# Miniprotein binders against tRNA-specific 2-thiouridylase MnmA (mnmA), part 7

Target 1, 344 residues: tRNA-specific 2-thiouridylase MnmA (mnmA), of Desulfotalea psychrophila (q6aiz6)
Amino acid sequence: MIKNITGIAMSGGVDSTATAILQKQKGPVLGFFMKLNQPDYETQRDRVSQIAQKLDIKLEIIDLTEEFQEYVLKYFSASYFKGLTPNPCIICNKEIKFGLFQQAILRQGVERIATGHYAQIHKTAAGYQLHKGVDPHKDQSYFLSRLSQEQLAHSIFPLGGMHKGAIYDLVEAHGFHDFRGTESQDVCFLEQDNVVDFLEQTAEFSASSGNIVMNDGKILGKHKGLHRYTVGQRRGLGISYPVPLYVINLDVKNNNVIVGENEQLFHKTMAISDIHWISQPEREDLLHASVHIRSTHKGAQASVILKENNRASVIFDEPQRAITPGQFATIYKDTQVLGSGVIL

## First folded at step 21 (miniprotein)

Design z25 (from z23 with W53Y)
Fold by OpenDDE base, look of step 22:
Structure z25 (fold): chain B 344 residues (1-344), chain A 108 residues (1-108)
Amino acid sequence: as target 1 above (344 residues)
Amino acid sequence: SPAEEIKERIDRLAEELRELAEKGDIERLLDALEELIRALDELAREADELGSYELAREIRFLAELLRWLVDYMRRLANQGDYERVNRFLEFIVYLLRIIVEFKDRIRE
């Protein structure tokens, strides 16, 4: 291992640039950029190269195009076709960014990689803990909820203790003045507006039209494939009703979109499966925790009953809106990410 | 109405369960929970008949959870792990509040 070299995941954004600056101040660094078949890959590559040059960082490109397709895109498409709403960013972080990409960097003799994620790693006697970033508006810990202890051991999050404003000040102090107003879009490769188009271009696309129905079975219209709808969706239903209707469930077996009123979106209960623990909870059977049911959710207090086979029942203190199968529920104790499971 | 009868039964069971939880009578509590589970299954059916489908789903969820808890608590008791049993007793009391809330939301 080349002692004291830190790998920098460089994406051309303000966060990765700030990360590069901060780590370079601490010691020798190597820059790495992922090729994932981004639509604007060449432009992004050139930008990263310019930043690396300006910072006097050697840049290496790691091509993970095929792996990204296999681990992330297939998951993404397959989920929608099963009536699930995926979170590709969680999978991408687990399998690609902190998976294959990290491994490729480590194989070069680098000890750890630094990324621009707003989260914190605390090393304890019991292992590595993942915590929320200090900036509540930029916290990305939810997306890192599937990382292993090994992945955390080889990761550095220099921005986890900083606010976004301070990041801009930092990069500007180093001559980067063009980042303001460019919202670093969350690392999601697909703009929400292009999900349907992407899905329909997949080789596995075989969506069939079906009925839009109420819970009582009353048919209100036709849908153009279940993949076009998610729980809580109001727009694009093409139905007329005296009150606003929302997608409340997807019935894959009958190929129905079930719609209802807003009140029908609120539930106190959910089940989760495939729980991954970053930190094993102190109580193995029952805990009270903050549970986030999607990336934008602020978290809600809940009782979590841990069951066999990495499953749990969750009872929220207050009803939660649009609990969506396929999304990840992330379990927090204060700022600590305990783990996450897939909502059923 | 059938729904009203079930609701009254649930109210009685809830009170009984609270008392049993306070007394720490685990065997009787588990028996009473099994009765509550049956009542919840019936209530969920009635909720479906009344068009309260989402509520019915949550009631069924609670019934399933309680089934799991009965089995789990029985195992804990058999193992002599009364600390965990007691934690779940408190949790059952909490669940009873939710059950009553759901019951009261079912409108004929």
Scores: ipSAE 0.855, ipTM 0.947, lowest interface PAE 0.5, mean pLDDT 92
Fold by ESMFold2, look of step 22:
Structure z25 (fold): chain B 344 residues (1-344), chain A 108 residues (1-108)
Amino acid sequence: as target 1 above (344 residues)
Amino acid sequence: SPAEEIKERIDRLAEELRELAEKGDIERLLDALEELIRALDELAREADELGSYELAREIRFLAELLRWLVDYMRRLANQGDYERVNRFLEFIVYLLRIIVEFKDRIRE
């Protein structure tokens, strides 16, 4: 008779291994590994199986390959067709890892799923809050900003209150000595270059060559499809010019990559749409908060004017570089994630 | 110079708007904002003609935001919610600083 089983998302990296160790100490666990079209699936599966066996954890494989293609590839293709730069990890977390994967695990009678994310879930009288992980170099809360209250209610993040060094110490104390100094397998395997190459293999995706131009229309070269370029990018343009040039905009109507000097990338103003709130802000129309415009952004103070239809106008206190349509702006109050929206 | 006339008009409107905000004269403030919005639309076209395309885009953003705020603040005033109206008066004064900074960045 086993009640209150905790599912463990196992991926073969140090973080998921530490998560499994910590949760097994607390009660019965069942391990789960997700198949998504990983380029080295067999190698990763074998590693996860070895870890599960060493920890005496039963491992189940959940095949979500078809669902992954349905959500992620359609999302990417639609985004690139519109000249937007999508965020694969945010969508994968929302729809796949904490969506279909979590639901499949719960259907097996598991009460909650633990993952190796560096973020904190706090239960309050008003609901669940998402907070930054305590290790500032490993915090992953940005990528979790689309999660619903129900998704958070079924989730456990045992590593959120820990630092990476303690994680290595923990796994080494349990016989895992090969992680320190190696690249983690817990990172999202979707990268823009990988997705672009994969999209070009599909019969449903079509893109055409066009011009690389200055704002005034001066042609500097040719591009190989708008989907291969991101606002703020300098490398890979294949053009010559006396000063460094950066992608400023993707012009879908004319099929042009617009380039300019670094100074043209700085803006104080930003519009966002499709806002999702994990925690509804106290003030319903105007707030001042830290806004992160991408995962590597340090965050910047901004006035956020909340409008109808889950839209907002954002005015940064200081200009921000390379605000990129299609990416997500995540709104923080201190350590708390309030929500996120899509940059227009 | 069309650009200099527009800039002078914006400076006068910004000064007037700051004074109206301090007095709490909502109806006159909203009327003056409508005039500022027209001046910003003109300034954005001038910025485009001078090749300042990114600045023009941000000026149009501010004009659109002010347009939304005028409508929103009228609704709040009609509902008697003057606490929120006053909060947005303070925010408008903040926006005026940004508008003047953008205006000053336009170079012929």
Scores: ipSAE 0.865, ipTM 0.955, lowest interface PAE 0.5, mean pLDDT 89

Design z26 (from z23 with W53P)
Fold by OpenDDE base, look of step 22:
Structure z26 (fold): chain B 344 residues (1-344), chain A 108 residues (1-108)
Amino acid sequence: as target 1 above (344 residues)
Amino acid sequence: SPAEEIKERIDRLAEELRELAEKGDIERLLDALEELIRALDELAREADELGSPELAREIRFLAELLRWLVDYMRRLANQGDYERVNRFLEFIVYLLRIIVEFKDRIRE
């Protein structure tokens, strides 16, 4: 083991650059760039290389293109075809970034990998805790809600205690002036892609037209495949109605898109499954916690009844809008990420 | 109407359950919960018939949760874990408020 070397996940963005700067100040580092067959891979690679050169960091490229396809893209496609809305970023972090990529880096003899994620790791006697980043607008802890204790043990989040403004100041102080006004790359590059186009290009694509219906069974129109719609969607329905209509449910069995008014999107109840605990709660049967039902959700207070087989029933204090099957519900105690499950 | 009758039954059961919870009569409470579950199942059917399937879904969710809770609380009681039982009694009282709220949303 090369003692005292930190691996740096470099992506060419401001956050990873800042991470590289901060870690280099602390000790020896090695840079790593992940190839996932990004549409702009060559451009991104060149940027990363330039940054690494400027920082005098040795850069290694790790190709995980095939693994990304297997673990993330297949999940992504299969979910939509089942009428679910996936979160590929959570899966990518679990399986790729902090999975295979981290493992590959660790095999190089480094002890830990530093990433530009806005989250915090607290080491305790009971294990590693994951906490929200201090910047509420940049917090990425939701996307890390499936990490294991082992993955956390080998991770460093230097930016978790910083605000985005300070990050820009830091990189500018080191001669990087071109990051302002550039949208920070989303946690997953897939977020910028046309989901529909991607899905329709998959080998498994077999979508059929069906009906757009109201709860009473009234047919309002035709849809062009369930994969084009998600709960809460208003646009792209192609229906005229006296009041705004939203997708309230996808009926896969009957191949129907069910639409309704905005009020019909609000629910107090939710079931989750496949719960992964980062930190097992002390009370294993009933807890009151903040539950985030999507990455952009601010969290809502809820009672969580923990059941057998990593399942739970969730009752929100207040009704929540557009609870979407396939998304992840992340359970928080204050700033601490306890765990996450898949919304049913 | 069938829906009105069910609603009234739920109101009565809710009041009974609150009293039982306060008294700590677990056996009677569990029996009354089973009755409430049946009423909720019926109410959910009525909600579907009245064109409120989303409400019906939530009612069914609550019924299923209560079924689980009945079994779980019974197990806890049998184990002598009355501390947990009491926590769930408080939670049941909370659920009753939600149930009544959902019941009141069903419009004929």
Scores: ipSAE 0.834, ipTM 0.938, lowest interface PAE 0.5, mean pLDDT 92
Fold by ESMFold2, look of step 22:
Structure z26 (fold): chain B 344 residues (1-344), chain A 108 residues (1-108)
Amino acid sequence: as target 1 above (344 residues)
Amino acid sequence: SPAEEIKERIDRLAEELRELAEKGDIERLLDALEELIRALDELAREADELGSPELAREIRFLAELLRWLVDYMRRLANQGDYERVNRFLEFIVYLLRIIVEFKDRIRE
């Protein structure tokens, strides 16, 4: 139907605005804004609409509120029930942004969708590769590690080869002078605190108080729900102890937050499951790679032993702090994302 | 103490395993690994009793990984894939260093 039109994921921030500018220069575009459970939806919608109008881009709203609620409630509730710390942005990218949203855009006859992600897609004879964005402070490849070949084939990341400063310069050159120095609306609202607050406000989510304990069972305080805590956390414990204490484990069976000293957070060993490969390694049993255990992790060299049923054992060269069950371990070879698995 | 006796067994086994790996004696190396695995299971229980459950969990992880590797390497040897067997031999020598380090962290 409409040949060579590019969909633009518009969110009202500087990155999505720069993406729209760059893609409009290359050909016909349609703007798309997804409605989820954003806390400031009307403000964001109005901002996106103003940007689209200024750029002379037709804007369509795709309402995914019910689908988002279904996926978020199922995934996050199941994770917290098991004492796991979920990763909302990875799942939202896989299932919502590049899943339902991308599908809805493609059904309108759009060939590909451009988003403001700082990551690179490289087409090779063997398929699509995902690579880090060139700006090391903005790289978002970690959050895209669950994408399929089909999802990558329909995606464009125009900002992947650029630094953030150039993005501000580009937007300002096109009449947008209000992004520099202000909070960006491209920030994902799916931070765990925001999702936890959303879940607590629904009638279908329930959590109970319990104890904050040491490994030996000594009770140091009370908590208001395991879902409010993550491994490695020190602030917000509300306890008194002669040395700093950190959350080292969440004990679902006894409904306890287990705390201990910082040294108890360091481990060399990690198991992962449900591995998804963007690019399968040539050798499928033992590889040496950089593994990132969360988005803010600088990465660490590890031996990855690939087992049956999409599982692996990971042995880091150096101990890693706060390996967190439920988060994703993303496997890199140099700048390339090979894949990711769920930390057990 | 019980923990010190287990640590001495592990030191002896690690040295034997390094020698067997250098010689390339795969079958004897795999047999010695099974003995090491049993010692690691005992050491993990001692780590739990001594109030170090995080270290016990890591030791148990290594024991289970070695158990998987022994079985896997026997299958590779039966298939004649000795290039891959040798690669895992070197990885096992690397794991022995980690095992000795974990053993040394257990204090009574």
Scores: ipSAE 0.815, ipTM 0.939, lowest interface PAE 0.7, mean pLDDT 88

## First folded at step 22 (miniprotein)

Design z29 (from z25 with I59L)
Fold by OpenDDE base, fold request of step 23:
Structure z29 (fold): chain B 344 residues (1-344), chain A 108 residues (1-108)
Amino acid sequence: as target 1 above (344 residues)
Amino acid sequence: SPAEEIKERIDRLAEELRELAEKGDIERLLDALEELIRALDELAREADELGSYELARELRFLAELLRWLVDYMRRLANQGDYERVNRFLEFIVYLLRIIVEFKDRIRE
């Protein structure tokens, strides 16, 4: 093991560039770019290569296209066909970015990988803790909620203690002026705008038209396949009603999109399964915590009742809007990510 | 109405359960919880009939949670883990407030 080399996950974005700069100041680095089935792979590759050259970083490309298809895209498509809304970013981080990609980097004799994620790792006597980034608008800890202790042990998040503004200042000070106004797509390789098109091109696609209905079974219209709808959706329903209607549930069994008023989207109760613990709580059966039900959710206080087989019941202090089956619920104690489960 | 009768029963059970929780009478508490579960199942059915489907869903969820809690608390008590039992007693009192809230939202 060549001690003291840090692997840098380089994507061509501002965050990865800042990470590269910061880590190079601390010691020897090796750059790595992940090839996936990105539609703009060549453009990204060239950009990363230019950044690496400017920073005098040796760049290696790791091809994980097939693995990404197997672990992420298959999950993605299968989830939609089950009437679930997937979170491919969480899966990608677990299986690809901090999985196979990290492993490939470590095999090069690198001790740890640095990424541009806005999160913090705290090493304790009991193990590694994952915490929120200090920038509440950039915190990406939610997407890392499925990482293992081993994955955390081999990870560095140099940006976790920084605000986005400081990141721009840093890269500009090093001659990178073209990052302002660009959204870092570094967390998710799936473009949301092409979800429907992607699904319809899959060999497993068998979506059929069905009814848009109220809870009482009243038919309001027709849908063009369940995969086109998610809980909380208002747009694209093609129905006329005196009040705004939202998708409140997907009934896969009957091939119905169930719609209702905004008030019907609010619930205090939630079930989760397949819980992964980064840090197992001391009180293993009942805890009060902040629970995030999606990546953009600010978190809500809740009682979490831990059950057998990595399941839990969640009772929110206040009703939460659009709890979506298939999404991940991430459980926090203050800034610490305790774990996450799949919303049922 | 059937719904009102069930609501009144829930109110009585909630008061009884609070008293039992304060006294620490676990066996009687568990018995009363089983009665509450039955009342919640009935109320959920009435809520569906009244078109309060989302409330019915919440009530069914709470009923299932309480079923699990009854079994779990009984196991804890049998193990002599009264610390955990007490934590769940407090939680049950909290759940009772939620149940009453949902009950009060069901309108005929």
Scores: ipSAE 0.870, ipTM 0.954, lowest interface PAE 0.5, mean pLDDT 92
Fold by ESMFold2, fold request of step 23:
Structure z29 (fold): chain B 344 residues (1-344), chain A 108 residues (1-108)
Amino acid sequence: as target 1 above (344 residues)
Amino acid sequence: SPAEEIKERIDRLAEELRELAEKGDIERLLDALEELIRALDELAREADELGSYELARELRFLAELLRWLVDYMRRLANQGDYERVNRFLEFIVYLLRIIVEFKDRIRE
C-alpha cells in the first residue's frame, strides 16, 4: 500500500532534482522517468538513476515510446499538411506528461505527482486555477494551458513560488554541485529540427519542394518543404533581395512559401479555435484579457469575442508580430491562465 | 477613385452607426451594419489591388466578425436580452474606431 506517497517526475535536470529534494522532505516519495524517443535516452536514464540513488529514491521507468511516436506522427503530420506550425510542448504536456505518464503513475497507488514546472496551482471553491510562476523569466504556465481539472488536481508544482537562483542554492546544499555552469537537462527534446528530421525519416511522411514567392507572384527561389518554415523566419531562405524578407504565410494550396517585408508580419486580428478552458471567464461572450501568442511573447491586451464551437475572434489593442497559425493563444487574467486555443 | 468613394461611404456609415448606438436603435443599427459589411468587402478588394495586402486581410476579418455580431445581436434582441445587446453596442463603437483607422491607412 503506497497511500500518501508523492510521485516525482524526474528528468535529470536541476529543476526535477530540486523538486525531488523538496518533496522528500515532506514525506515518502517514488521517482518516475519517462522513456520516449529521446535521442540521448541512455545518458539521461543513467543520470536520472544516479540522482535517484543519491537521494535514496526508488525509481520507476515508464516506457511510452510507441505512444509518443504515434502521437508525433499524427499531430505534426496533420499540422504541417494544413500549413500549421505545431506546438509540441503544449500538446505533450496535455497528452503525454500529464496524460499517459500521470495515469501510469496514479495506477501504482500514488495520489499526487510533483513536477519541476514553474507555475502555481491554486485550489478555490470553483475549482483548480493555474497561475504564472513567480519567477517571470522561468514561468512555464503558457505550456500548461491545456491541462484539465483532473490533471491539475493530481499535480504539485513545488517550484512555482521560487526563483531559479534559489533552486541552484538548494541542490548545491544537498550535494549537487555540477548543475551550475552546465546546460539544463530539463529542456524538452522536441526541438523543431529534431521533429522535422524525425518526420522526414518515416516512410509515411511526404513533402515536396516548391517556390518562395512574393505576394505578387514573383518567384525568388525554391523551398525544401513547407514544414521547414515558420512565419516570421528570416534565416535559411536562400534568396537574394535588396531588403530583408521574412516568411509571412505558408500557402498549402499552391505549395508556396510567401515572403514579405517585416511590416507585413503585424496584425491586430486573430482567430482561434478548439478553445480549452481551465477556468471559465466571468463573461461568456466578450472579455478583455492578456493574450500570449507564444511562450516568449510578452502578452498583449485584447478583446476576445467568444463564439460557438469553442472558437473566438481576438482583436489586439496594438498590432502583434508574427501571429502563427497552429501555435496556441493563451488567455490570461492577471496571473491566472483562463485557457488556450489554436491560432488559425 | 473607387477606393475614395468607398472610404467616404464608410465615414458616413460610421457616423450613422455611432448615432444609432447612442440612441439604442437596434433595428436600424443592425441594418446599417449590414451596409458597412458590404462596404468593407468592397474596400478589401480595392486594398488588394492597391497592394495593401495586410489591410485587406484585416478588413475581411472585421467584415466577417461584424456578420457574426449582426446575427448574434439579432438573436439576443429576439430573446429580450437587451442588457447584453447594450454591451455589444459599446463594442461596436470600439470596432468602428478600428475600421476607420484601417480605412485611413489605405493610400492610392
Scores: ipSAE 0.863, ipTM 0.954, lowest interface PAE 0.5, mean pLDDT 89
Fold by OpenDDE base, fold request of step 23:
Parts: C-alpha cells; sequence; structure tokens
Structure z29 (fold): chain B 344 residues (1-344), chain A 108 residues (1-108)
C-alpha cells in the first residue's frame, strides 16, 4: 500500500477539478475517471485528461460499462414492473461510484477516494456520520443516503464545507476559467428523461398502451406505457378536461394512469421499506425528523414510526405533494443523514 | 347520514381516548383504539362512496398504523416498558388530531 495517496474521482466538472486541486495541496494523489458508456464519453475523457495534465496528476481510466449496465437494467426492470418510479442516482452512487469504482481504486493501493460531493463526513467514536453540505443549494447528501460505514470510511468530501462561489474562485485561481456558467454535472448522468429512452431500448421491456382514468374509473384517454409517467406529472397526458389534471397514481395491475386535480397530490401519510441506516437513531421506535421525499425536496418535518423488517410509517406535519412510490425518502436529524427507505 | 353518524362516533371516541391517555389507563385505551379503528374503516368506505378517495386512503393508512400501535403498545406494557408506552400515548393524542382533521374534510 502506498501510504498517504488519495484517489481523486475526476469527471471533468468544476467540482471534481476543485477536489483535485484541494487534495493535491494536501499530499500525493492519483486521478481516476469512470467509463460507463456515457453518450459523450470521448469528450469527457479528453476534458478529464487535459485537466489531469494541467494539474500534473496521473490519470487512470476504470471501465465499468458492463457492470453499470447490468445493475441499472436490473434495477429499472424491477422498478417498472412494480409501478415504481426509479431513482438511478442513489443506486449508481451506492453500487457503482462508491461501490465498484471505489473498490477498483482501493485495489490500486489508495487508502481513500475524494469526490466533489457537497456533503460532510464526521468521524465519531460510534462510527462515521454523514451530514449535509454547508451550501444549502448544492447539498448532495440525499444521493449518499445509502452508503455503508465502510464506504464512508474510504471517502473524502473536500467541498462539503464550501459554497459554490468559493469553488469557482478556487479553480480560476489555478487557471481554469471555463467553468462559470456551466451547471455542475448532476451526480448521475442518467437524467429522468434518459430513463425512458433507456428502458425503451431494453429488449426485455414491453410497454403496453392503456387507459388514462379518473379515480371513479372515467376514461379520459390513452397512455403510451406506464414508464412514461410519474406522480405529479401534468405534461404529455394528451387529455382535455375543464381543470388541470395531474398523474396521481400508476395502477400496474390494470395498466392505468390515474389522474386527478392538484389537491389530490397532497398527503400526510407515507410508508417506507428497505430502510438503510447510516446512523441508528437514538429512539428506535419513534422519532421526529426532517424527511426528504426526492432529491429536489427541501425536507418536511414528520413523525417516523419504526417498524419491523426495516419498515416505517411516516406522518408529515404538513401535507406533502407528489409522494412517489419507488423514490427514496431520506431521514435527517438536523444536518445528519440518519438513513433512507424506498417509498411504497 | 351514515357518514355523519360515523363522524360523531369518532368525535366521542377521540374525547374518550384523550381522557384515557391523560389518566394512563392503557388497557381501556387499547380497547377504545380498537373501536376507533373500526370507525375509521367504516368512514373510509363512506369516503370512497362520496368520491373522497384520497381522504379514504389516508384514513385506511391511519387505521393500519393504529392496528400496529395497539399490538406494539400491548407488548411494551407486558414488558413493563412504560417509558415507551408513555411516548406512544402522546403520539396517539397527536394522531387523534389528524384523524379529526381528516374526518372534518369529508363532505357529502
Amino acid sequence: as target 1 above (344 residues)
Amino acid sequence: SPAEEIKERIDRLAEELRELAEKGDIERLLDALEELIRALDELAREADELGSYELARELRFLAELLRWLVDYMRRLANQGDYERVNRFLEFIVYLLRIIVEFKDRIRE
């Protein structure tokens, strides 16, 4: 093991570049780029190579194309058939970025990997805690809510204590002037729009047309496959009604898209399953916490009743809009990520 | 109306449950919760008939949660874990407020 080397996950974005700069100042580093058959892979590779060269960082490419395809296909297929809206970013972070990719880097004799995530790791006597980044607009802790203690032990988040503005200043001070105005690459290149295309390209995926219906069974139109719709969606329904209608549920059994008014999207109750705890809560049966129901959700205060078999019931203090089966609910105590579960 | 009769029953049960929670009478509270669960199931059916499907869903969820809580609290009491029992008594009082809120939103 080469003592004191940090692996840098380099993607060509401003965040990973800043991470590389900061870690290089602290000690020896090795750069790593992940190949996942991205549509713009060659462009990204070239950019990363240029950045690595400019920073005098040795770059290694880790090809995980096959593994990524296998995991994503399996996850998407399983989610679709259950009428669940997938969250590929959480799965990708757990299984690929901090999974196979991290393991590949560690096998090179590196002790820890640094990434450009806006989150914080606190080492305590009881283990590693995951906390929100200090920049509330850039916090990415939601996407890391499925990480194990081992994964956290081998991770560094240099940007977790910084604001985005300071990161631009940092990279510019080191001669990188082309990052301003570029949106930070999403933690996952699989945007929601790409999920539909990805599913349709999968040979095993057969989408069937069905009915768009009201709760009372009134048929309003036809849908082009359940995978094209999510709870809270208004666009692309192709229906005419006197008031705005939204997707309120996906009925897989009957192959129906159920639509309703905006008020029908608000609920106080939620069930979650397959809970993974980063930090076990002090109260094992009942807690009051902030719960995030999607990546863009600001969090809402709720009572969480912990049940058997990693299940919980959640009662929100205020009604929440578009609680979506298959998405992840992440449970916070202040800035600390306690854990997450799959919304039912 | 059937819905109104059920609503009145829920109001009576909610008051009884608040009093029982305050007194710490766990056995009677659990019995009263079982009656409330039945009333919620009935109200959920009426809500469906009235076209209040989302309210019906919330009511069914609460009924199921209360079923779980009755069993769990009974186990805690049998174990002598009165600290946890007391925490859940407070939570039950909170749930009663939510139940009444949902009940009041159901319209004919």
Scores: ipSAE 0.859, ipTM 0.952, lowest interface PAE 0.5, mean pLDDT 91
Fold by ESMFold2, fold request of step 23:
Structure z29 (fold): chain B 344 residues (1-344), chain A 108 residues (1-108)
Amino acid sequence: as target 1 above (344 residues)
Amino acid sequence: SPAEEIKERIDRLAEELRELAEKGDIERLLDALEELIRALDELAREADELGSYELARELRFLAELLRWLVDYMRRLANQGDYERVNRFLEFIVYLLRIIVEFKDRIRE
């Protein structure tokens, strides 16, 4: 008899291990690990294999190295060429983890895939809703705000209703005592420095040094390529000035990093484009909502004016610090993720 | 002072716009908004010359938003959608407060 097997995304960290434990208690499971351009891939593969073996879970490896490499080169180099700061984790979730990886798992006949994300999926008569995870320190709903209804329909997030401490207790009760006090291996390896180093090693990426300047043109130093700098950055500028200075803009036209005082980072206004709705608002032109401009942002109340072609103007009730073009603004109603757009 | 002349124009336009919103005189309100948009563009240029670069950026954003709103509200009025027109009238009054606040922060 063909069993209704649940797929488990296994990555070798505490969250994916807890997910595997919880799902195996509910029925038959099959583990999946994706091969990308991870640093230390062999170490991660061996760790995932050992965890799967200890849990008596058959593990399949899905090789997406070529697809991932093409994605990184195209998306990130195009973003940096335009002076945008890309968000690797949100795009990787949409295109790779819940895209190509999910599709490969579904082609093997598995209909549902569990991952260790701290977010909640609620099925309603109107469709699937994405909600914040209950642990406010671990909530990952921001990174999942590009997911489609189809992607959500095939997903299970067993950890969404749990707190991190309970996750450590769970894995320890099942013989895994090495996770507490170590860095989680479930985090996205596509951090800014890793992506920058990867791009610089390719023959196709080209960047040149230039000046670090103030708005009036005063030169304070030199930079090592615009792609190495982020709006809001204070450290690593290699400049001397009587008060702290921050990156306020990346000027592609003149190849300048523009710096200024902290006050220059605050804005009430923001434009977003390429909006994707998980749950489309019924009223299509003006709403008041909580908007998060990055994963660590507390969220801020804003008026959102919906325009044609999936664009919006956002007016925050209070100024927000370091609104960064190329990052994503995620629109929330209470705990529910409505959608997200690219900051312009 | 060019900046002071523009600020005085904006104050007068903001008062006129609040009155027109209260009366529900949509066509004259939209015409006055077009004049406010021109004043905001001028003030943004003065803000740049005075070194108020972030305020200039915010003023240009608001001018472009108002430009879109004028076109959109004309469409809503032509369709008879009074609920949406009234919601945007209230939003315009809110934007006027922000504009006046930004205007007052531009100092020589």
Scores: ipSAE 0.865, ipTM 0.955, lowest interface PAE 0.5, mean pLDDT 89

